# Ledger of designs, part 2: VHH binders against Intracellular ribonuclease LX (RNALX)

Target 1, 213 residues: Intracellular ribonuclease LX (RNALX), of Solanum lycopersicum (Tomato) (Lycopersicon esculentum) (p80196)
Amino acid sequence: SQDFDFFYFVQQWPASYCDTRRSCCYPTTGKPDEDFSIHGLWPNYKDGKWPQNCDRESSLDESEFSDLISTMEKNWPSLACPSSDGLKFWSHEWLKHGTCSALNQHAYFQTALDFKTKSNLLQNLNNAGIKPRNGDYYGVESIKKAIEKGVGHTPFIECNVDSQGNHQLYQVYLCVDSSASKFIDCPIFPHGGKCGSKIEFPSFSTNDDHDEF

## First folded at step 1 (VHH)

Design c11 (framework vhh_5c3l_4)
Fold by ESMFold2-Fast, scan of step 1:
Structure c11 (fold): chain B 213 residues (1-213), chain A 122 residues (1-122)
Amino acid sequence: as target 1 above (213 residues)
Amino acid sequence: QVQLQESGGGLVQPGGSLRLSCAASGFTFSRYAMSWVRQAPGKGLEVVSDINSGGGSTTYADSVKGRFTISRDNAKNTLYLQMNSLKPEDTAVYYCAKSYGRSYLWSTFDYRGPGTQVTVSS
């Protein structure tokens, strides 16, 4: 295993993944819930660098976490095309990041699932009046404050742009201590994905989630 | 303004080699992770390889592992992809990308270049 200083715990907003010009493909289980989903749990150094691929012999073994699969399909789906069951995505996250975590496969995936529950991002945003709806924009500082109030630590907010060029909430980064036991203040924030002062918090359309023509 | 410009593509026989380069400007290259992404005719984007900001950590898609090597020269603001043992299925437009995330299944790109065509045929 390799030493590291902390984890980024990264959650994505599925509607913002799906409404770009690249679009998306729903998992084989169908349209994801209107909730944040896990992107990953990423070991990191305090200088902004990170370890990766710390044990190339440690391939994903579905039998090690078979009890978690249904929960992972709900909370950690792949939205990349073509439609899939998520195993390829989880395999990549394990090999690139999980092998550096000092956790076994079951503990790594369980830990991420637990932090998603504990962060409770959507409810914390809703409690502050920040609700997903196409066309509604919120101040980035209001989003950060709402999350900090609920979690106890300031997040990093990553933005992307939809197919029309509108800036939107894409990913939320929280930091976790190296023993994977609690949220901490981020020693350093990641680079990229800069937001404007106000960003959209889009929802899935019930009729058309993509450019269909 | 971020600019990425690929070069080094071309026509090559199966089993041959090519080295792609990407010249970066408009941002502090040494502070960002970089990726090579490809798109084969009629198919979606595939992340082929990525490299961290310092060059010490790399990943590869299973389809290219053992054949391709990603590297960078931060002093020259240049990203490279050494492609060995090329196969017809490697035929694609190859893009140099500065991306928002560190995942294999990237949803967005902060920026990518215009691409360079690689064609592997007899």
Scores: ipSAE 0.018, ipTM 0.328, lowest interface PAE 6.1, mean pLDDT 86

Design e03 (framework vhh_etentamig_d1)
Fold by ESMFold2-Fast, scan of step 1:
Formats: C-alpha cells, structure tokens, sequence
Structure e03 (fold): chain B 213 residues (1-213), chain A 123 residues (1-123)
C-alpha cells in the first residue's frame, strides 16, 4: 500500500548548479541545454516527513526504460563531478524515491519527463519577462507569480549562491498528487535555500560571457 | 551557511566499538534527514546510514545492518553513529551529510558533508 500524501516535483537550473564555488562537470553528452532539468520526483508526507529506500531489492534496470534514455540525457542530466552518463544519478533517485512511488521504473521516469513538459517553466518565466542573463535580478514573488500563472499552483523557490556571492534561482518545487496524475497546491513547503527579495537568473555560461555586447 | 562537524573517530581493534557525533548548524536540523557516508582509502564514497528528520525512520547499508545504529538529538542539533562489532573493512573517513529536503540529494556528499572523522580498525 501507498504510504505517502503527495510528490515534490523538483527541477534545477543548471547554470546555478555550475556557477558555485564547487562548480560542475558536464555530462558525457556535453553541455546541457539552457533549460530547467529534472532533479527528482519525491514521495512526501503532509507533515513534512518522507519515505525513502522502500525496496532495496529493486535495483535500476536500464532495459526497463531504454526507450527513455536519450530523453533523460537531455532532461535529467547529472552535473556532479566526475562527468557521467547519468545512470548513477537516476539509480540514486530510483532507489531513494522511486521505490516509494508505487510506480514501476518506466512509469516513474516517464511521469517525471511528462511533468517537466507540462510545467514548461522557462517559457512561463519568459512570458513574464523573466529571462536568464548574468546580472539580471528579479523579485522572488514575481518568479512565483509567473510560474503560478502558467502551471496553476504556487511553487517553492530554492536559492543558492554563486562563486561571487550573488543569490540566484537554483531549484523550483511543484507538488503532484499521490496518483501522479496532476499538479496540486503544495500541502507543505520545504525548508532551506532561502532567497533574498531579488535573485539573479543567470545564463548558462562558464568563464567569459559569449554575449559581451 | 550549513556547517557540519564530525568527531569521535580513532583507532580501535576488530570487534570494538566507537560512537561518532556530528554537530550541525546553519539550518533547521529537525527538518532534514541526515546520513553518514564513508570513504575508505583508495575507494569512492559509500552511503552507510540515514535517519529521518523526526528520527522515526532509520536506514542502513547491508554491510553495516545489525552492527551500526544511527540516532539524533534534535534539541542539541547532533547526529550520532554507534558502531559495534567493527571490522577491518570499516576503516574509512566518516562524513556527516545533510540530506536535501525529501531527497538526500545526489550532491549531499559534495555540498553538505563535513570535514570527516577517521576510523581505523586494526589489531
């Protein structure tokens, strides 16, 4: 039986992962698209607790989702060092969170890919004039409203800090019902990664800005 | 700023016991799951044990199940690992790691680990 209340659907902004003091390593497929990418789809309880590692015998089986690999390489890459093909990251997400989802491996990964498409975060932000560019800052409430207008539900916005000390948009949390069928209002928001009132939405660049004009 | 400070490591003979501690600051400790991760000489990091924010749920790697006990004291912002029946293969630097809310992020070993505490199991 399913012993959870909802999912967090978590997407990260790759440029904000890569411009911190820890930096990043591109996937073996090369530099990711300048778009949000999936971090995970996490079963959670209304009291803020969560289940994890619900079936230790259910190892990741690439053959069960081989048709999704190319799409996952684009939408769910690992940016952690060393450079990788993403399998270790997807294995981590499956074992810790996926085994608690009541979905099989194919359905779990397909569901997350579908919610990324449905949320359409970058386009919803662009429609409100919120565009990635180094040095451009936006009110956190404006970011939330832009996403809410497009998705229908208020997100949680997580910030991190770049190597220069600038607060920036790092991760976006949306909530999904326990049947993994639709977005819902979050019963509870996560803690941590608190934003200032205005945050940077950085472009995906390392070292020099190629748009120097 | 998240800070994690491990202590309690040392030299112990096979079959012995050690208790590790991790002092946490810079975040609401009770809201986050915590983990212990170890790295043996010349090997990659290995997840050892995890505990929910409330302490109600605990998880263990098969290699330590029945020998190690994870616990926490939320009033002291402290995480513990009681290690019993220690073996030579338990020799490693042990790191306290903050699990990201809901996940225990793939990044936890790099972003939110402490300085580590060395455990050497040798006769």
Amino acid sequence: as target 1 above (213 residues)
Amino acid sequence: EVQLLESGGGLVQPGGSLRLSCAASGFTFSSYAMSWVRQAPGKGPEWVSGISGSGDSTYYADSVKGRFTISRDNSKNTLYLQMNSLRAEDTAVYYCAKDYYGSGSYEEYFDYRGQGTLVTVSS
Scores: ipSAE 0.012, ipTM 0.257, lowest interface PAE 8.2, mean pLDDT 84

Design e04 (framework vhh_etentamig_d1)
Fold by ESMFold2-Fast, scan of step 1:
Order: sequence, then structure tokens, then C-alpha cells
Structure e04 (fold): chain B 213 residues (1-213), chain A 121 residues (1-121)
Amino acid sequence: as target 1 above (213 residues)
Amino acid sequence: EVQLLESGGGLVQPGGSLRLSCAASGFTFSSYWMSWVRQAPGKGPEWVSGISGSGGSTYYADSVKGRFTISRDNSKNTLYLQMNSLRAEDTAVYYCAKDYDILTGYYEDYRGQGTLVTVSS
């Protein structure tokens, strides 16, 4: 059995993934919705380290979660190049993180999909007047308070930098108990991607040439 | 704030050598898989090499296998790429990347400008 203290539940903002120097490639299903998408559900230790690759022989078996594929294509797309159907990204997340979760493949992916729905990040931000728009900046504390009001727990906000040098909302981390049943206060926050006091919440540009970079 | 600062690039003749460095800060370096990714002028990014958090496992793209060596010093939060037998086609900006996965091509963002390697024939 796998031993760990909690999960990070990590969601990314696709426009912030795509507007960096590296750019992105849209999934084979096309341009993602303007919504947060799942990055992963990561077992973690209270000391800030994590287990990984806990069973290298446990390959992803698409037949175990075939009923979730359509929902995962929408909520858990790969934006890495080249353009893909997401299967390699889900395989990566399963092998590195999922094998350490004590969940089977169906439960692992279903659990992450459920937490995405429950966190309802975009609507919670919208309710506080925090809306995606290029050129609009929001206080990081306001973003945290909006999410905390809706979810009940303080998130970690990770920032990245767009191709023009602007700091922006990139990923939101929430914590989940080791039984994967509920959100909890994070025992420890991640060490990377710290924000300034105000950050951009960008929307997708009208330019759709993200296939190459 | 995750910061990755690449250095060590320059102009070198074919057959020459360069050693690239990446100074990492803002995260627990020893816990992350690290990679080198390059982008040649007018081309998309190409994964070059990866190393596990402990340094116990290393992987290389076929194009560089036997010529490049990836290593890390966790006490200094520094990633290295020793590049030998350089060829004109190795000309690119080289970036270090946190948590790049060779199977999916997925990685966390990099924060640096990269370091330019020019191999002039």
C-alpha cells in the first residue's frame, strides 16, 4: 500500500499555459473551453516531498475508464506539443502520481473530475467580479479570498510569465485528504511559481496559431 | 517563484564542447525530474535529456545519445548538460525545464531566456 499525507489537486488556466514563450498545441478536439482544466491529483508528504512512480508496471488501461474519456478530453486536455488526444498526458499522470494514490485507474480519474466540478473555480472567481480578460489585473489576495469563500479552504496560486513578460494566474492548488474524500487546509504549500501582488487573468487571444512554437 | 537561469552557451566549432548550467530556485530541487529542451531557429521545441530527482536515472534523445551527458548537484540546486562532439544541427536556444516528461512531452513552465548555442561550420 502507498503511504502519503494528502493530495494536491492542481488545476491550470489554459490561456496562461498557451501565451508563454513555449506556446502550446491545442488538443485534437480543438481549442479548449475558457475554463480551468485539470493538471493532476498528486499524492504528497507534509515535508513538501512526494512519492512518484510507485508501480512502473501498472500501465494505463483505457478500457478501465473508457466511460470517462469524453469528459476527460474536455476537463483534462493536453496542451503540450504536438497536438494530441490526451492519452499520453493521462498515462504520465497515472504512472507518476496515480500509482501512488491507492486508487484504481477509474477511481483516480473520476475523483479528479469530481473535485474539478466541486471547486467550481471560474464561477467562484466570477462571483467576486474576477473575470478573465487580457490587460486586467487582480490582487492575488482577492483571488485567494474568492476561492476560499467558495471552496472553504485557502488555495495556493502559482504564477507564470507570458511571452511579453506579464505575470499571470497559471495554476491553482487545493488540498485533498489522503482518502480522496474532501478538500482540506493544505498542510504545506508548494515552493514554486510565487506571484507578485497583482497578476493578470488572461483570456484566449483571437489568434489560433498555437500549433507551432 | 520558480526561477530557472540557464548559462554556458556560446559560439563553438563543429566537434567542440560546451557545458551548460541551470541555476534553480523557488522549489525543492531534489524532488523534481529536470530536463533540457532546445529550440532551433524556426523550429518547435525538442526534448534533449532528462534526469530523475535523485540523479539515479538519465534519458537522452536519440539525436544526442552518446554525445551529451546530463547531471545535477542537488546541494547547489544546479542542473548541467555536458555537450561533446557538437554538430551544426545542435544550434539552438537551450532551456532547462522542471518536471518534463519524455513520454508525454509535458513540462512545467521555464522562466529563463535560455542560453544560445551556435555551432558554426
Scores: ipSAE 0.000, ipTM 0.164, lowest interface PAE 13.4, mean pLDDT 84

Design e05 (framework vhh_etentamig_d1)
Fold by ESMFold2-Fast, scan of step 1:
Structure e05 (fold): chain B 213 residues (1-213), chain A 123 residues (1-123)
Amino acid sequence: as target 1 above (213 residues)
Amino acid sequence: EVQLLESGGGLVQPGGSLRLSCAASGFTFDDYAMSWVRQAPGKGPEWVSGISGSGGSTYYADSVKGRFTISRDNSKNTLYLQMNSLRAEDTAVYYCAKDYDYVWGSYEYFDYRGQGTLVTVSS
């Protein structure tokens, strides 16, 4: 509430990042789990604008959150090429968004990790019969209802398109109060990334051609 | 008060070269990463290339890697894109954008693109 109204808590579906024209590079830790991963925790204003880059002198300091590195590698990987350890992605998120959060680096990253656990998106979708599988499509309203049932608040669903032009589940936005303590109803939804009425929930391609016989 | 002004586009034949420029004002240029984004007729925006504020790190879409070179001159507040070995598929309006957030999966959250400059690759 000081200098912003709420946070967007943004989670990404890695398979949907990877199957576009951009393609992707797995982290140096290898192929990510088939689960949602964190994109960021973004301070925002109720009018749709946002603060950014609030302290250019506050560089990412790995020693401030060294206890979180392993968990962040799992839950907040970079899929950008070339393959990396994620530090550049976390540095970008901290400098652009984290410096505006009124949290220190450890609290900022811990808070995002905690909200990922609390939202439990994949399990909440699975409980409604919405499972990742190439070629399977689900109504956007069914996806929203499944998440709302588990989290208590309506998400914004962002879609992208794969290399074949199919609309797919790409990112899920939830809103968090300005004290970073709880999910809230979003004061305003973001623009762009519009979905069709039914969207694919793709799985990762498997490159394992080893037949176990 | 952020302004970005692209220039350098035009008609070029396949295999040709062009150099795009983006003049930036209204912010401390060397504190910000910059990107080039293009939009082909009837298509959505495609991120092309990004460069860190210092110029020490550069990134490219696979479709342009080895053919395009991004650079910046912080003393002139100017971003460049050197485009070589141009193909018909490179035909697009090219936009200068503050930030390279697009590489981490959010094209909706890079802002301050200018009016763009048209590049047409045709015989």
Scores: ipSAE 0.017, ipTM 0.352, lowest interface PAE 5.7, mean pLDDT 85

Design e07 (framework vhh_etentamig_d1)
Fold by ESMFold2-Fast, scan of step 1:
Structure e07 (fold): chain B 213 residues (1-213), chain A 122 residues (1-122)
Amino acid sequence: as target 1 above (213 residues)
Amino acid sequence: EVQLLESGGGLVQPGGSLRLSCAASGFTFSDYAMSWVRQAPGKGPEWVSGISGSGGSTYYADSVKGRFTISRDNSKNTLYLQMNSLRAEDTAVYYCAKEGYSGYDYEAFDIRGQGTLVTVSS
């Protein structure tokens, strides 16, 4: 294993997770908010590789972050089937990525929650007139510029395809320094999930035009 | 064990209707998204429709949108596909599938039943 160079901080758009041919399962708390949610905080090397599974004996311990569970249910839900309380998803993220972070469990989850708040993606997009609505398409460069204006750093935008073949905003990657203290310019962008020139920013509801804030 | 049992297929005239059913057992039905997948003679499988565990979200392939309706009854552990305005192109074996989504590198799997044959011909 080597010391890592930076983190990817990865946020997903829940409606884009759910409207694919594979669909999704809502959390046991019900339909998630119309907001970005955390996928993970992933140690990475600047050559594009990453460490993983760095401590096989470090299982998820709810007692170490019990004060964060309610906030994590809101901001870091599992949309994978079966419908769940999120613990299995958080355990997966901790074991694969968190054990490589040099953070304890509480600090790892708290740090990701803090970066979600600081990035404020939905409001930064809204400030640029980019709002979730089925059938509305936006230039990928406009999405990147809106986020860069609010965060100070260029994101990587990952797209997926809905069940009807439409390209859409799926995940936003921001980079964080190895001490988990601040956003930085990404040393390298991930491969795959590339967007067309214009992509949909879908909502959960049919033709909803509202902000969850 | 997980068991899925499809029924309701048959021979129907173009423009006709059929309702397919899938009886599920061996798992907590309401916890899983469910799909209908079909395989036409000589072709690979094609996803047709999906429904979330709660039934709150439904999705359709463009080829069936406006003609087919997916629904579920979680109290009866049963998935349905109402097929209207049937076309010759809808001729296929229809499979009920329990979905697991691979977006997080876990719980990613498909479980398919034995299928039910739908033939649309005059």
Scores: ipSAE 0.008, ipTM 0.159, lowest interface PAE 8.1, mean pLDDT 84

Design e08 (framework vhh_etentamig_d1)
Fold by ESMFold2-Fast, scan of step 1:
Structure e08 (fold): chain B 213 residues (1-213), chain A 122 residues (1-122)
Amino acid sequence: as target 1 above (213 residues)
Amino acid sequence: EVQLLESGGGLVQPGGSLRLSCAASGFTFSSYGMSWVRQAPGKGPEWVSGISGSGGSTYYADSVKGRFTISRDNSKNTLYLQMNSLRAEDTAVYYCAKDLDYGDYEGYFDYRGQGTLVTVSS
């Protein structure tokens, strides 16, 4: 059933996940592309609450989406430690959020992959001159406007803090209708991860970029 | 105001064991994932272990997997790290950290405590 009001479609910036005090572990496929990656597709209520774990008996079944695995490794990698093939992350997202979606496993993952392609976040930011570079800061309103111009809807921008205390672009939230067919204006924005007026859009860490070491 | 207070560090011989504790206050403890992060002398911080808000999911860095066990007691607002088979390379200040994501084990942390020193030396 469609007992929820909309989805958050959540994408993360891998360099901002990795440059924190927690750090990260690259997938078993190696260092991810310098692009946004999927965090999840989360059913939500208009009051800011969300359903979760709607069918605890529905385990992730790789055979249901074997045709998507290579694409998911590229677009939906786990950066959590230890290094992994992503299956535990996809299992977590399916059990917590996917079971509430009214979609089967293949449709749930395919839908998220399709919205990543449609949102085209990195290109939309680049079209506005907003490019990942350590030490470069951009106005949060400029980031929102660039995404809105490309997608047609205003995103929520979540910030985190790197290991040195710098505020940075971490996650981008877009909203999707309850039938999982199109982007919509968000009925409500999430709380937390507040940004300053200007935030860093970092590239991967200095160690990954330094040829001498 | 979020507060995290680590304890249980000390000097131990290689092969020994220690149990770290973290007392949390200022937030709804059971609603957040928690992590342990360490920083060795002269090195950057390294994430060690994490646990979901319910305690139902745990994850570990490859360097500690099979030796360390993370757990929590939500009734006492306390996080634990049981460290077994300790090695010289485990020497570090250990920090308790509150994950950013609400109820999710794969959250990023937005706060850490003051740390507790673990020294593994003969």
Scores: ipSAE 0.007, ipTM 0.193, lowest interface PAE 10.0, mean pLDDT 84

Design e09 (framework vhh_etentamig_d1)
Fold by ESMFold2-Fast, scan of step 1:
Structure e09 (fold): chain B 213 residues (1-213), chain A 122 residues (1-122)
Amino acid sequence: as target 1 above (213 residues)
Amino acid sequence: EVQLLESGGGLVQPGGSLRLSCAASGFTFSSYAMSWVRQAPGKGPEWVSGISYSGGSTYYADSVKGRFTISRDNSKNTLYLQMNSLRAEDTAVYYCAKDEYSGSYWEAFDIRGQGTLVTVSS
């Protein structure tokens, strides 16, 4: 394997991406499921630095993971404007992070999909009574405990701010060993995106409007 | 080819102010959201602030809210960060970045410049 210490496995809450002043654009497949989606699987060093762009000649090749495309459209959509099929987002993740993973394209994407299934974030939160609903707030420590109970390891919770200035659950970071085999305790926590003591766990609005950048 | 050139850093005392600039070329600046990202010695990058393509929306990390102001001049292809009430914890190399994807701010950025060093010390 490549010389790195661990992966961050990063999952995003789509409603929190979409309800900021920056807003979002739905994928060409339409409105995403109300579930966590994959942002990426990022090789990292335990000093907080990371490798990136480790093979600039290794372009994304759809034929290498054609069997995964429909699953990736569901579990790894792009919410960036303009609306897209996700290929540019997956290409970005592969080139910046995937090329440093020591995995081929199929294994890289399959591994991330497997960790999403294993982490089962929404169900683990639901089991603790933490459910998405606009206007409902939960203690950050309660969110961490619910995830830790289900996954076995403490997550890092990243928050962003909605268009009204409310702190909300945005991304969940879990750590994976360098062989991409199992979740581990994070050697170092990410920086930035800090939460208040209570944060909103929003749902998509009943109006299906999105704004451009 | 994307080129970003940061400037305006330096040594300041706690409570002081600095204005950072980022000159952009090689892409249609007015079409992209931009961000400021900082990296303290031995630490990973931390997202600081973001601004929409038009400048109509701005975003800040909690650690800098109320102290920093991001702005842009699309006619000059330039991004700015006004930093007030500086603290020792703000000591870092500051980078501007083209915001390609807004999933995770520090990981969604294309950082191409050498950055500008801000040292807050008495």
Scores: ipSAE 0.012, ipTM 0.249, lowest interface PAE 8.7, mean pLDDT 84

Design e10 (framework vhh_etentamig_d1)
Fold by ESMFold2-Fast, scan of step 1:
Formats: C-alpha cells, structure tokens, sequence
Structure e10 (fold): chain B 213 residues (1-213), chain A 127 residues (1-127)
C-alpha cells in the first residue's frame, strides 16, 4: 500500500512486563490471564519507518466499540500504574497507530482481537514443549520455530531483562498485510530488544511471592 | 502532595533482623506499585525489592533474595521490608519509592522509574 506497507501485530507477555525493576499494576479486573496480551497493531513502512498520529481529531469513542470492551479488558489490558480499565492505553494506541490504519475504531480493535485468536501463541509454544515457568530457559530459535510452525510466518522476538538481570521473552511481533486480512512474512524486522541465545519464559507466580509477613 | 515516610532503621549486628515501614499519603496507595531502593555511602542507588499495587507479585534483587521480604497493607497505606540475616554489605539508607505510572514503551523495556522517593531511613550493620 501507498499509505503504509504492512502492520506489526505486537503481543506482550504480561509476566515479563511485571517482573522488571519497574514492576506493574494489575488492571481493575484483577490479575491478567497467563496468556499473551495485545500491545498493538502498528502501520509500518518497508524501510523501517512508521506513520503516527494521522488524525488528531479522531479521539477514542467508547460508543464506537462498546460491544468489544469486555473482550478487550481480557485480551488488551493495561499493566501501567495506576490500575485502570484500559481506556487510556487503547486511546494511546488508537491515536498513535490506529488513526494511520485506514480502519475505523471498531474494525481496528476487532482486527487486533481476531489476530490474537488466530496466532494462538501460547498453544503453539506449548505444542513444542515451551511452557511458562520461572527458571526455565529456551533457545530463541526454538521459540521462533514453534511460532512459525503454528502461524506460517517467522516472528520477531523482543526480549527485556527482569529485576535479577535475566533475559526473558517480552514481546512477539508478527506481520499483517496492509488490508489487515492475513499474516505475511515481515518485510523488515524491528531493531532493538536483543535476546541472548537462551531466554526465560517466566510465569506470574514465583516461589518468593508473599501477600504479607 | 505525595508523602512517603520511612522508619525502622537502626544499628544491628551481622545476622540480625530489622523491619522497615513506609507510611504513604497524598495518593491512592493501592493503585501504585512500590519499591525499596537503597544507597550505600559513596555508591549509586540500588533497587532492592518491588511489589505490585495489589500485593500479588513481589520481586527481589539477587543480593537480598531469600533474606528480605516485601509486603504491603493497603488498608493502612503502609509498605514493609522485613530484613533477615543482615550483612555488613546491607548498610545503606533505605528509601521507599512510588511508581510513576508510565505507559508501555513500544520497542524496549525501560529501567525502573519512580516519581517520588521518601527521605530514607539509615540501616547500619556492624559488630
């Protein structure tokens, strides 16, 4: 497409957002499911640049996607503090990325929800024996192959570092065509978030978790 | 106005224990992740431990894991740090810190960021 070339479809592992030195706040619905959650659906160019903030007058309007709110609370929660219902996070994603998508608000959010279901990341990793557990490390290439086997396309794996200095699976990038209809091979991979050769796939629970003394 | 007031520091022998408290006011305590950060004389700040707003998730630096326990009482707006098996290397001013509430970064995780820190409480471990 002349307006943009493709989308990154970005999914986050919530435990890896939360176990950094920064920590996190759970959404108002409570502790998120142990599953990947949506970060966003980002229009991008083949040269690695991206459009942003394409229509400042197109504010998030909850009435345009009210039927999706419950599903978005489960699949697209905010882990940023303070605890929230997610509207500010979705507003940020819509204004920066969604306004460049050529989709209306309902179609934009529905499309991301559909691609989460279709990618089925946690099950595809589980099918390869790659399961979340603190202290278990997996080769980055094994993670990529498991996802490629399930979705048909090679992902980009972004790593971050937990509070102990361990490299871990943080975000998974898949690419979607400019008409938002199907996964494609990524024309270009993002730069940054470099992984070690083996990375942790952490769970929310740790042996050191405490409610009180 | 955000206020964090630490207490419970003091002089203790190696192998001893101390319990630090942080009384929070001026914000909705249960809505923010909280941390303990320490600074030893002549050194930079070191993150020690963090706890989610709900208290359901806790995190520790390798140097204190298994010895320190972070907890919170949201009904009392109070953060705690139980310190056991104290070592000379634990000598530092300990600060209570409030998370900034930042949005997600798109490409890279960020280092821990907090928008307020208390005045600190001194812990000295010596014979």
Amino acid sequence: as target 1 above (213 residues)
Amino acid sequence: EVQLLESGGGLVQPGGSLRLSCAASGFTFSSYAMSWVRQAPGKGPEWVSGISGSGGSTYYADSVKGRFTISRDNSKNTLYLQMNSLRAEDTAVYYCAKDSGSYYDEWLGTSYYFDYRGQGTLVTVSS
Scores: ipSAE 0.009, ipTM 0.240, lowest interface PAE 8.8, mean pLDDT 84

Design e11 (framework vhh_etentamig_d1)
Fold by ESMFold2-Fast, scan of step 1:
Structure e11 (fold): chain B 213 residues (1-213), chain A 126 residues (1-126)
Amino acid sequence: as target 1 above (213 residues)
Amino acid sequence: EVQLLESGGGLVQPGGSLRLSCAASGFTFSEYAMSWVRQAPGKGPEWVSGISGSGGSTYYADSVKGRFTISRDNSKNTLYLQMNSLRAEDTAVYYCAKGGYEDSWYDYSSGAFDIRGQGTLVTVSS
């Protein structure tokens, strides 16, 4: 069924997406801000499984959220190649996750934008002295504590690996109640995305390139 | 239309190796995370391994970690699974699956996949 227990609210660090072996493609609007961006708002079950594709006939309709498009281009860009306006990424997120949310399209996207503003990840990290800079490493537990201090709830931190083999901060997961009204403690954390004890928080975009197929 | 065609399975002795392939078409292969999922006789599907669209991130089920290696060749629209140190419990039909839009461990591990192909049978027997 479409019933679910909570949402993961997932934000990614664009510099960490872009500095892998395959690089990335900037949006058609150009280089994104040096800030976290939304990956998605994902309905989930307490047993670690999730509903998906809950209404295959509910296609993305830009007219339902036209007032949000400019804000989404800034806060929810696609870095996947080839360079794009983000519509395919938002369509993917809506069809896979949004159709399971019990929200209409406008409410779904607005809710994610609101949680990005409320979480204020970059400022919460900066307040703890954790700032993006190539070559600077931070303890994973320090990153978690800085976010918990600002948001009130412990995040899950996902790491990836850059083209040189360095482990780095890639994605931050926070949890939201099933009514999409507030952050909550995560009922369950993802079981992968292994970080080292210290990880890089890379700057965007020292030596990051813009590729297009 | 998304099409996925698995190959490379066969009969192998315990401790042996196999390399599986999945030929993908009908979508922009490099934009999507891909997974390998297996189904043993009489059991439900079990996620085995996942790889990001770029190939920069890889993830493994604990049961295969250190033995299996997932990789992809985006120029050939092909996904691979190198399987070493095979065990009787690895006997299953192996499927490739379109497994997410952007790389995330979470998308890979929970079993929310599109399985479209016929799979390839791997039998580990003495």
Scores: ipSAE 0.015, ipTM 0.340, lowest interface PAE 6.7, mean pLDDT 85

Design e12 (framework vhh_etentamig_d1)
Fold by ESMFold2-Fast, scan of step 1:
Structure e12 (fold): chain B 213 residues (1-213), chain A 122 residues (1-122)
Amino acid sequence: as target 1 above (213 residues)
Amino acid sequence: EVQLLESGGGLVQPGGSLRLSCAASGFTFSSYAMSWVRQAPGKGPEWVSGISGSGGSTYYADSVKGRFTISRDNSKNTLYLQMNSLRAEDTAVYYCARGSYRLYSKGYFDYRGQGTLVTVSS
């Protein structure tokens, strides 16, 4: 058993990161796919606290997970400015959270990639008629129910606000057992990003002359 | 100040090759991902290729995969783009950029050079 109780598995909706007043920067691979992307896999305690920075000497070593790089670029991109190759973001996640996981670097990143595939959030939402489209709003409870039906466990939904003040689906939190083997019911839900009763599920804009395709 | 200076552009026939270079100064070159961005006449900027700070990871737009190769020499603060099997649609001004794209803003890059013209014509 590990010296923590469970993981939060956190996925982000890229269009909701990008349509705020702060905006975003595409990764060097270009415009992200219209799919959820990984934010992180975070060891946590059942009292809401978390371990962090558990091994200051365990720097990210790209050679330990070189076989995963292309898959991580697609599924775990950085949208923070300036544009980047993702290594700084993955290094941040490894040093702060990964070093506390009791997994080596390859296993840590592979595990997160596997849980993204298993959660299949976009398809589970689509099966319930919840589709990304600017101007369409969905009940938060309907979003939770759709994910619970597909995954077997209730998510936490984090909202943010676009540049026009509209509440939108921003991040989805699922919980994973301390052995990193399966989804579980969250022992405690995180705090943050309050949602209205109905929220937007936005798509990327198609009318920007500087858009990358 | 940050400066990026491109060279190596010119006129080439379809199927030909060119190698572009970009000399960087004013920042720790090895700490930044770098990109090549092109702008064809009458169009907005199009990202072409990117490379990690270490050079260990390289990325390409689908339109250039298998034809272009990005590389860097951190000891010389220089970025390169080897362009093979050139096509008429590759005609553009090519900019060296310190990897900046903005989804809902007015620019693709934090810093860019003055550009080098590549013309692919018979």
Scores: ipSAE 0.000, ipTM 0.166, lowest interface PAE 13.9, mean pLDDT 84

